# Designs tried in a protein design chat: VHH binders against Phototropic-responsive NPH3 family protein NPY3 (NPY3). Part 30

Target 1, 272 residues: Phototropic-responsive NPH3 family protein NPY3 (NPY3), of Arabidopsis thaliana (Mouse-ear cress) (q9fn09r205to476)
Amino acid sequence: DWWVEDLAELSIDLFKRVVSTIRRKGGVLPEVIGEALEVYAAKRIPGFMIQNDDNDDEEDVMEQRSLLETLVSMLPSEKQSVSCGFLIKLLKSSVSFECGEEERKELSRRIGEKLEEANVGDLLIRAPEGGETVYDIDIVETLIDEFVTQTEKRDELDCSDDINDSSKANVAKLIDGYLAEISRIETNLSTTKFITIAEKVSTFPRQSHDGVYRAIDMFLKQHPGITKSEKKSSSKLMDCRKLSPEACAHAVQNERLPLRVVVQILFFEQVR
Short names: E, the ipSAE of ESMFold2; O, the ipSAE of OpenDDE; V2, 0.75 times the mean of E and O plus 0.25 times the DockQ between their complexes.

## First folded at step 18 (VHH; framework vhh_8k46_1)

Design j1 (from i1 with Q108R; at its last look DockQ between E and O 0.69; V2 from the best seeds 0.68)
Fold by ESMFold2, look of step 18:
Structure j1 (fold): chain B 272 residues (1-272), chain A 120 residues (1-120)
Amino acid sequence: as target 1 above (272 residues)
Amino acid sequence: AVQLQASGGGFVQPGGSLRLSCAASGFDFDNYDMGWFRQAPGKEREFVSSISSSGWSTYYADSVKGRFTISRDNSKNTVYLQMNSLRAEDTATYYCAAQFGYEPSEYRYWGQGTQVTVSS
């Protein structure tokens, strides 16, 4: 849609007026409206594509906040009109520009509906300057909570369990990958936070626990000063019976694991 | 059986570009870190680049930083190496490799390689 690029040249007031008129007249798919919003955001919001460049001008920040709040208000309600990645970029920007709680809550709700579509990189959201961690872990916890809440809602309805299980499996894989990456890059990730996040998806279906193992191993590698009790608690997140032969072979040679866990893996591998 | 099939090598003039691909099968690609290594005749195999299973964390040998870009597409079980500003010293057989763990010594699966020749 060539007119989408032309709309991105407009001021936000004109853009809103044109899009509103198009929606009122009908005949344009919500997905096209979503595309127009995404192209506009990418062109007009500094740092929208990556969260690594801040504008120090306080009046520019206020202008960007207003622009962002306007774009959020224009989001089509149809689930598939906008991507999860786009919604997460809007959330990242809304934190940076200090948008209102209502906008952030609505974004979190929308992201929760489609969290299984996210990539690990989408969840690596920069924390405010001067914080104890480089990446905001609490915001990810909120997104998982939204997913869980909406999954419980779908369990109450007459929706197919197969659809719900597929979404849960994808989110489990996503969060296992997220925990591995955040453990790799975040020196200040506490054992409590690692376990809290992992436990939110611990009952979700998985083809194997190889991803859980890899997350635990990275956490142990990057946090060698944690206590023996903390190592034990982290290691209990995985079910050793659900490790693939390849993961078992790696784990039995892994000096970072508690000896008790290695012995259990050897026992279960023997009876497999 | 595990297979890592590298392709995209060829003959290129200095300053040129190539993109290598490595298609993986026979293992759970999404749970493996991937790497590229190279070996010129008479020299030891050396690390070129690696990428975490999610694709977020990337690493490069100093000799290729800024010129090479590693990426992966988990939906296609494929890892890539975009090589720009190629030099004669980049001439080598390039191998893709996979590891389940995180230590450099833990690359378990290796491809057969693809030849890159940079010459005037």
Scores: ipSAE 0.791, ipTM 0.912, lowest interface PAE 0.7, mean pLDDT 88
Fold by OpenDDE, look of step 18:
Structure j1 (fold): chain B 272 residues (1-272), chain A 120 residues (1-120)
Amino acid sequence: as target 1 above (272 residues)
Amino acid sequence: AVQLQASGGGFVQPGGSLRLSCAASGFDFDNYDMGWFRQAPGKEREFVSSISSSGWSTYYADSVKGRFTISRDNSKNTVYLQMNSLRAEDTATYYCAAQFGYEPSEYRYWGQGTQVTVSS
């Protein structure tokens, strides 16, 4: 709607008032409200569309924080009122601007409801400066937890097992991809954290465990000093029976894997 | 059967642009890193660019940095190479390859080459 752009020219206070008035009067779809918020964010939050680390001015950060928190508070309650992408951008900014925990939780909850719509890039959220990791891995865990919580709630309400399974499968694939990527780029990823995240989706339905194998292999490659026990634990995340022939062929030659796992794979191949 | 079909090559003048495409089939595209290589006559095949399975990480040879852009669309099982500011030295047969998703250093699937000729 043409008026959405006009609203983006308003101060945050006036914007909030206008949107609130519109919502009170009724007649405007939640999706339109969501759109107005997104357009406003894009216009008024520096680096919103493209994460720029250049916000060095503390005063500016505070202002942006306040603005962001306001926008989050204005989000319509309807699940389809805003896109996952917009929510992710809000979350990334919320971390960058050090927004309040409540706002982050709310965003995480909402993203969790739509986690299957996210891509791996969406989950690569930069951690605040001074942390052990460049990327905030804990927030991804939170998102998965929210997803699980939401799926459980849906299961209680609707017998739509198939839809939930599809969603879980998609999220599993997403997380497998994320784990592979984060293992590659985050050198300080701990074995415990890797396993913890992987375990969140380990029971999710998958057509293939090639994705998780890739994640495991990448992790092992980047962590040559992990213990035998840790290797074993990491390897348990995959079902060797669900590997493709190509993955199996690779795995049997993979010296990073525990020998026991290799033997298992060989055994299953013979039985096929 | 695994197939990688590269296209988009051709003749261009120095400074020109080309966009290569590689359509993949026969394997789980989303779990593989994709790469572009090139081979000029009398030279060895050389790495040009690669992109992670997720599309987040990209890598470029120094010779093409700033000029080439690799991208992928997993929904289409396709990897792209946008080549700008082409030079005579970019003349080569370009190959698309799938890096076995489990070993970052190992490209296992190779497509047919597409010829890129940069000449005035």
Scores: ipSAE 0.555, ipTM 0.818, lowest interface PAE 1.2, mean pLDDT 90
ESMFold2 (binder alone), look of step 18: mean pLDDT 78; pTM 0.776

Design j2 (from i1 with Q108H; at its last look DockQ between E and O 0.83; V2 from the best seeds 0.81)
Fold by OpenDDE, look of step 18:
Structure j2 (fold): chain B 272 residues (1-272), chain A 120 residues (1-120)
Amino acid sequence: as target 1 above (272 residues)
Amino acid sequence: AVQLQASGGGFVQPGGSLRLSCAASGFDFDNYDMGWFRQAPGKEREFVSSISSSGWSTYYADSVKGRFTISRDNSKNTVYLQMNSLRAEDTATYYCAAQFGYEPSEYHYWGQGTQVTVSS
């Protein structure tokens, strides 16, 4: 709608007033409101579309924080009113601008409802400066938790087991991919954190455990000093019986894996 | 059957551009890192570029940094190599490869080569 662009030219206060008025009068779809918010964010929040590490002045950050918090507060309640991508951008910005916990929680909740629509890049959220990790791994855990919570709620309401399983499978794949990537790029990822996140989706239905195996392998590769116990614990995240022949072939040659796991894989291959 | 079909090669003048494509089939594309290699006559095959399964991490040989861009579309099971500012030394047969796991030396699947010739 042409008026959405016009609204983006308004100050945040005026924008809020106008949108509020529109919503009160009715007749405008929540999706249109969502679109207006997204267009506004894209125009008014520096680096919103492309995360730039440009450290704005503290005053600017505060202003941006306030603006972002306002936008979050304006989000329509309807699940389909905004895209997952927009929510992710909001979340990333919220972390960057150090928005309030309430806003982050709300965004996390909403993203959790749509987590299956996210890609691995979406989950690579930069942590505030000065942290132990470049990326905020805890927030991903939060997103998964929200997803689980929402899924459980749906299960209670609707017997849509198939839809939920598909969603879980997609999220499992997403998280497997994320774990592989974060293991590659985040050298300070702890074994505990890796396992904790992986365990969140370990029971999810999967066609193959190749993804989780890759994640495990990458993690082990990047953590040569982990204990035998930690290796064992990490390896337990995958079901050796659910590995593809290609993955099996790789795994049996993988010196990073516990010997017991390798033996198990060999055993299962023989009985196939 | 696993297939990697590379295309987009050809003849270009120095300074020109080409875009290579590699269409993958027969395996779970989303779980593989993809890479491009090249081999010039009388030379060994050399690494050109790679991209992680998620598309987030990319790697380039020093010789192509700033000129080449690797990308992928998992929805299309395709990996791309945008080659800009081509030089005579870029002349080679380019190969697409898929890597399962994260051992640098382990590319599991190799495609057929596509010839790139940079000449005035």
Scores: ipSAE 0.814, ipTM 0.915, lowest interface PAE 0.6, mean pLDDT 91
Fold by ESMFold2, look of step 18:
Structure j2 (fold): chain B 272 residues (1-272), chain A 120 residues (1-120)
Amino acid sequence: as target 1 above (272 residues)
Amino acid sequence: AVQLQASGGGFVQPGGSLRLSCAASGFDFDNYDMGWFRQAPGKEREFVSSISSSGWSTYYADSVKGRFTISRDNSKNTVYLQMNSLRAEDTATYYCAAQFGYEPSEYHYWGQGTQVTVSS
């Protein structure tokens, strides 16, 4: 859209006034407003598209914080107006520039309602400096909680089960993949965090538990120092009856798994 | 049936570029790590690059670091290898492969390969 590129040249105050006027007059789709915001953010927020080390000083952070908070306040309420990817980039920036809790909560709520559209890489968000982990795991827990809350509201309103189950299935696949990847790259991932996240989506439909198995296997591979009790607790996250033949064949030869789990897999394989 | 169909090979001058692709079918692509391997005439097959099932983690042989880039598009069940700054020693048949587990010895689905020839 021709005019959205021109708006990105404006100061944030003038941009806000122009966009507010356009919205008040109507006749412009929310998706076009969302595009204008995205183009503006990409041009005016340092590192929005490219993570780098060059945040200069506290005054620059405060200026960027204010700009970002203004953009978040301008987001159209319509779900389709902005992509999940754009919302996640805004959330990542809001952490980097230390935006207020209200803005972060609103972003998390909006991401939660669209979570099935996210990729694993979207959820790999750098933690603040000085934390125990390189990646912020708590923020992902929040996003899942928002999705679960939204899904429970849809269940109460008697929405179509097929649409709701498809959304849950996509999120289960996403979170299984996230757990596998975070286990691979985050050496300080605790067993408690792993299990807590996995349990939030444990009842969601899946074609198989192969993804859960792969997440458990990566966790065990990358964290050999965990206790026997922790190993057992992690391994209970999968339903052995729901493993594909290929996953069963891999698992029964897997020395990282507790022997009891291997025996259970062999037992269920015999009866099917 | 499981199929891994590699394409994009050809003849190129030193310093040139090629982009290989590998279309996968017959298995749940999103639950597999993917790799590229190569074999020159009279030599053993060697590792080139691999990528995690999510696409986030990538690995490269030292001989190709900085010149090759692996990527994947799970919506298209396809893995790619962008090869830049090609050298004569890159001449080989390139194979894509898939593994369910995480150990290097666990690649068990293999494509037929595509020929890359780098010469002046």
Scores: ipSAE 0.796, ipTM 0.914, lowest interface PAE 0.7, mean pLDDT 88
ESMFold2 (binder alone), look of step 18: mean pLDDT 80; pTM 0.802

Design j3 (from i1 with S52T; at its last look DockQ between E and O 0.88; V2 from the best seeds 0.81)
Fold by ESMFold2, look of step 18:
Structure j3 (fold): chain B 272 residues (1-272), chain A 120 residues (1-120)
Amino acid sequence: as target 1 above (272 residues)
Amino acid sequence: AVQLQASGGGFVQPGGSLRLSCAASGFDFDNYDMGWFRQAPGKEREFVSSITSSGWSTYYADSVKGRFTISRDNSKNTVYLQMNSLRAEDTATYYCAAQFGYEPSEYQYWGQGTQVTVSS
């Protein structure tokens, strides 16, 4: 629909007025409104599709911040109106342009509704300048909390556990992969933060604990100065009984693991 | 059974491009890092590129950096190698490989390879 692309030529003030009028008339699906917003953002926000911000002009940042905040305010509330990918791009831009807390909270709630659709790279969001970490880990924790809150509400309302279990399984795989990658690239990741995030999804269904093991191993590999107590606490995140034969073979040779964990793996392997 | 099926090789003139694919089955692809290696006749197999299980982190041999791009699609259990600006020295059999752990020297599963020939 070419009229959506024509709307992207308008100033943000005119765009907002046109879209608001269309919504008031009520004859247009929320998905079409979402498409209009997505096309507008892609055309008007520099680096939106690629998250490439080469311009540090303070005036441009303030102008882009205002534009972005306006677009977020215009998001239809319907879950199907926008994709998870679009919401994540908005969130990444909101961090880059330092949008207000209200916009970030709304985006986080919306992303939490669709978190199983994300991939690990989507969660690697740059922290504001001057922080202790390169990547914003707290925002990921917030996204997981939103997901958990929403799944708890579904559990109270709907006894169809199979759908929730599939969604939880996908999120568990996502977060295990995220922990592995953030451990690799974020030198200032604390043991407390690693464990806190892992515990939020620890009860979620998994076909195996291989992903958890890989996350723990990468964390230990990249943080050799952590205490033995921290190593033990991190290692307890996985259930050794649920490791695949491949993971068991790797783990028994892994000098980064506490010896007692290796012994437990060997014991369980024999009784299987 | 574990299978790594590499394809997309062929004959290309210098400066040309090829895209290699490697389809995986028989293991939990999402929990494995993937790599591309190559071996020219009479030479040892050498590292070309690798990508973490998430797809976020990528690594390249100096000889191919800027010309080759590794990627993966976990929904299709497939890893790719886009090869641009090909040179005669890129002529080799290209192998995809998978590893569960993180040590560069320990890839557990290997494909049969696909031939790339760049004729100057």
Scores: ipSAE 0.755, ipTM 0.899, lowest interface PAE 0.8, mean pLDDT 88
Fold by OpenDDE, look of step 18:
Structure j3 (fold): chain B 272 residues (1-272), chain A 120 residues (1-120)
Amino acid sequence: as target 1 above (272 residues)
Amino acid sequence: AVQLQASGGGFVQPGGSLRLSCAASGFDFDNYDMGWFRQAPGKEREFVSSITSSGWSTYYADSVKGRFTISRDNSKNTVYLQMNSLRAEDTATYYCAAQFGYEPSEYQYWGQGTQVTVSS
């Protein structure tokens, strides 16, 4: 809608007033409101579309924080009113601008409802400067938790087991991919954190455990000093019986894996 | 059967551009890193570029940094190599490869080469 672009030219206060008025009058779809918010964010929040490491002045950051918090407060309640991508951008910005906990929680909740729509890049959220990690790994855990919570709620309301399983499978794949990537790029990823995140989706239905195996392998590769116990714990995240032949072939040659796991894989291959 | 079909090669003048494509089939594309290699006559095969399964991380040989861009579309099981500002030294047969693991030297699947010739 042409008026959405016009609204993006308004100050945040005026924008809020106008949108509020529109909502009160009725007749405008929540999706249109969502679109207006997204267009506004894209135009008014520096680096919103493309994460730039440009250190804005502290004053600017505060202003941006306030603006972002306002936008979050304006989000329509309807699940389909905004895209997952927009929510992710908001979340990333919220972390960057150090928005309030309530806003982050709200965004996390909303993203959790749509987590199956996210890609691995979406989950690579930069942590505030000065942290132990470059990426905020805890927030991903939060997103998964929200997803689980929402899924459980849906299960209680609707017998849509199939839809939920598909969603879980997609999220499992997403998280497997994320774990593989974060293991490669985040050198300070702890074994505990890796396992904690992986365990969140370990029971999710999967067609194959190749993804989780790759994640495990990458993690082990990047953590050669982990204990035998930690290796064992990490390896338990995958079901060796659910590995593809290709993955099995790789795994049996993998010196990073516990010997017991390799033996198990060999055993299962023989029984096939 | 695993297949990697590379295309997009050809003849270009120095400074020109080409876009290579590699269509993958027969394996779970989403779980593989994809890479491009090249081999010039009388030379060894060399690494050109790679992209992780998620598409988030990309790697380039120093010789192609800033000129080449690797990308992938998992929905199409395809990896791309945009080659800009081509030079005579870029002349080679280019190969697409897939890697399940993360061992740099262990690409499991290799496609047929596509010839790129940069000449005035």
Scores: ipSAE 0.816, ipTM 0.918, lowest interface PAE 0.6, mean pLDDT 92
ESMFold2 (binder alone), look of step 18: mean pLDDT 83; pTM 0.826

Design j4 (from i1 with G26R; at its last look DockQ between E and O 0.81; V2 from the best seeds 0.78)
Fold by ESMFold2, look of step 18:
Structure j4 (fold): chain B 272 residues (1-272), chain A 120 residues (1-120)
Amino acid sequence: as target 1 above (272 residues)
Amino acid sequence: AVQLQASGGGFVQPGGSLRLSCAASRFDFDNYDMGWFRQAPGKEREFVSSISSSGWSTYYADSVKGRFTISRDNSKNTVYLQMNSLRAEDTATYYCAAQFGYEPSEYQYWGQGTQVTVSS
């Protein structure tokens, strides 16, 4: 809408008053309110489009924290009002500006409602400086847990299984891709963390397990010092019967895999 | 069979720009890393750039770093190469390629190539 750019020129107090009045009067779709919030955030929060940890000005951080917390409080409750990408940008900013726990938890809940709409890059959220990893992996675990919790509630309420299964399939693909990417990047990613994340979506439907295989293979490639037990545990994440012919051909020649897994693939191909 | 169709080449003056695209079909594009390679007449094929299946991790040959940008759109099964500040030495046939695994020398599928000519 044409008026959202004009609203972004207002102070946060005036912006809040105008948006609140518009919502009270009705006749404006929640997604238009969401657009207004997104345009405002993009204009008024420096670095909103790209997470930036280099801001040392405490006065600026405090003002941006307050502004961000106000914007989060104004989010319409309707699922369709804001994009998952916008919510994740708000979450990234909330980490950078050290927003309160309640705001972060609400953002995580909202992201969990629509996690299937995210891309792998959305989940690559920089960890606090001085941490063991470049990217914050625990925050991604939280997002997955929120998705799982909310999906379980929809299952209890006689919701459409086809929509729910499609959502789960998209999240499984997303998380398989995330695990492959984070394994490529992080030298300090533990086997326990890799498996914990993978197991959260292990029962979700997939057209094939090629993505799971590629995530496991990247993890093994980038972490060659893991134990035999850890390799076995990681390999159990995939169902060899669900590998495509291309993935099977690759896997049987892959020296990073446990020999037992290679033998199982060969035996399964013999039966099939 | 897997098909990779590269396009967007042409004749450009030094300092100009071109954008190459490579449309993929008949495979699960989201599970492949993608690369661009080039070959000038009488020379060996050389690596130009690659991008992970998610699009996050990108790699560039030193000769093109800062001038070329690789990207991908998984919804369109397409990988792109934005080439800026082109030089005569960039003249070559450019090929896109796809790999399922991660070994640098193991690209399983190759496109036909598109000609880029940079000359005054």
Scores: ipSAE 0.691, ipTM 0.868, lowest interface PAE 1.2, mean pLDDT 87
Fold by OpenDDE, look of step 18:
Structure j4 (fold): chain B 272 residues (1-272), chain A 120 residues (1-120)
Amino acid sequence: as target 1 above (272 residues)
Amino acid sequence: AVQLQASGGGFVQPGGSLRLSCAASRFDFDNYDMGWFRQAPGKEREFVSSISSSGWSTYYADSVKGRFTISRDNSKNTVYLQMNSLRAEDTATYYCAAQFGYEPSEYQYWGQGTQVTVSS
């Protein structure tokens, strides 16, 4: 709608008032409200579309924080009113601007409802400066938890098992990809954290365990000093029977894997 | 069997641009890192660029940094190499490769080469 762009020219206070009035009058779809919010955010939040780390002015950060919190509070309640991508951008900004916990929780909840729509890049959320990790790994855990919670709620409402399984499969693939990537780029990823996140989706349906294998391999590669026990625990995240021939071929030559796992893979290949 | 088909090579003048494409088939593209290598006559094959399976991480040889850009479209099972500001020393046969793991030296699958010739 043409008026959405015009609204983006308003101050946040005026914008809020106008949108509130529109809502009160009725007749405007939640999706249009969502669009208005997205356009406003893109225009008014620095680095919203492309995250830039250069927010050095504290005063500016506070203003942006307030703006973001306001936008979050204005989100329509309808699930389809906003895109997952927009929510992710909001979440990333919320972390960057150190928004309140309630806003982050709300965004996490909403993203959790749509987690299957996210990509790996969406989950690479920069942590605030001064932390142990460059990326906020805990927030991904939170998103997965929200997804699980929402999935359970849907199940209670007699939603199709097939839809849930597809969603779970997609999220599993997403998380596998995330774990592989984060293992590559985040050297401070702990074994415990890796396993914890992986375990959250370990029971999800998958066509293949190639993704989780890659994640495991990447993790092991980056953690040569982990204990045998930790290697074993990490390797348990995958079902060797569900590896593709290509993955199997790679795995049997992988010196980072426990010997037991390699033997298992060899055994299953022989019986195929 | 995994198949990689590279295209986009050709003749170009110094300072020119080319875009290479590599289409993958018969394999789970989303689970592979993709890379470009090149080999000039009488020289060893050298790494040019790679991209992680998610597309998030990219790597470049120092000789091509700032000039080449690797990208991928998982929906099309294709990896691209945008080559700008080409130099004579970029003349080589370029190869697309796929890696299931993360060993830079252990690309598992290789495509046929596409010739890039930079000459005035």
Scores: ipSAE 0.849, ipTM 0.932, lowest interface PAE 0.6, mean pLDDT 92
ESMFold2 (binder alone), look of step 18: mean pLDDT 80; pTM 0.805

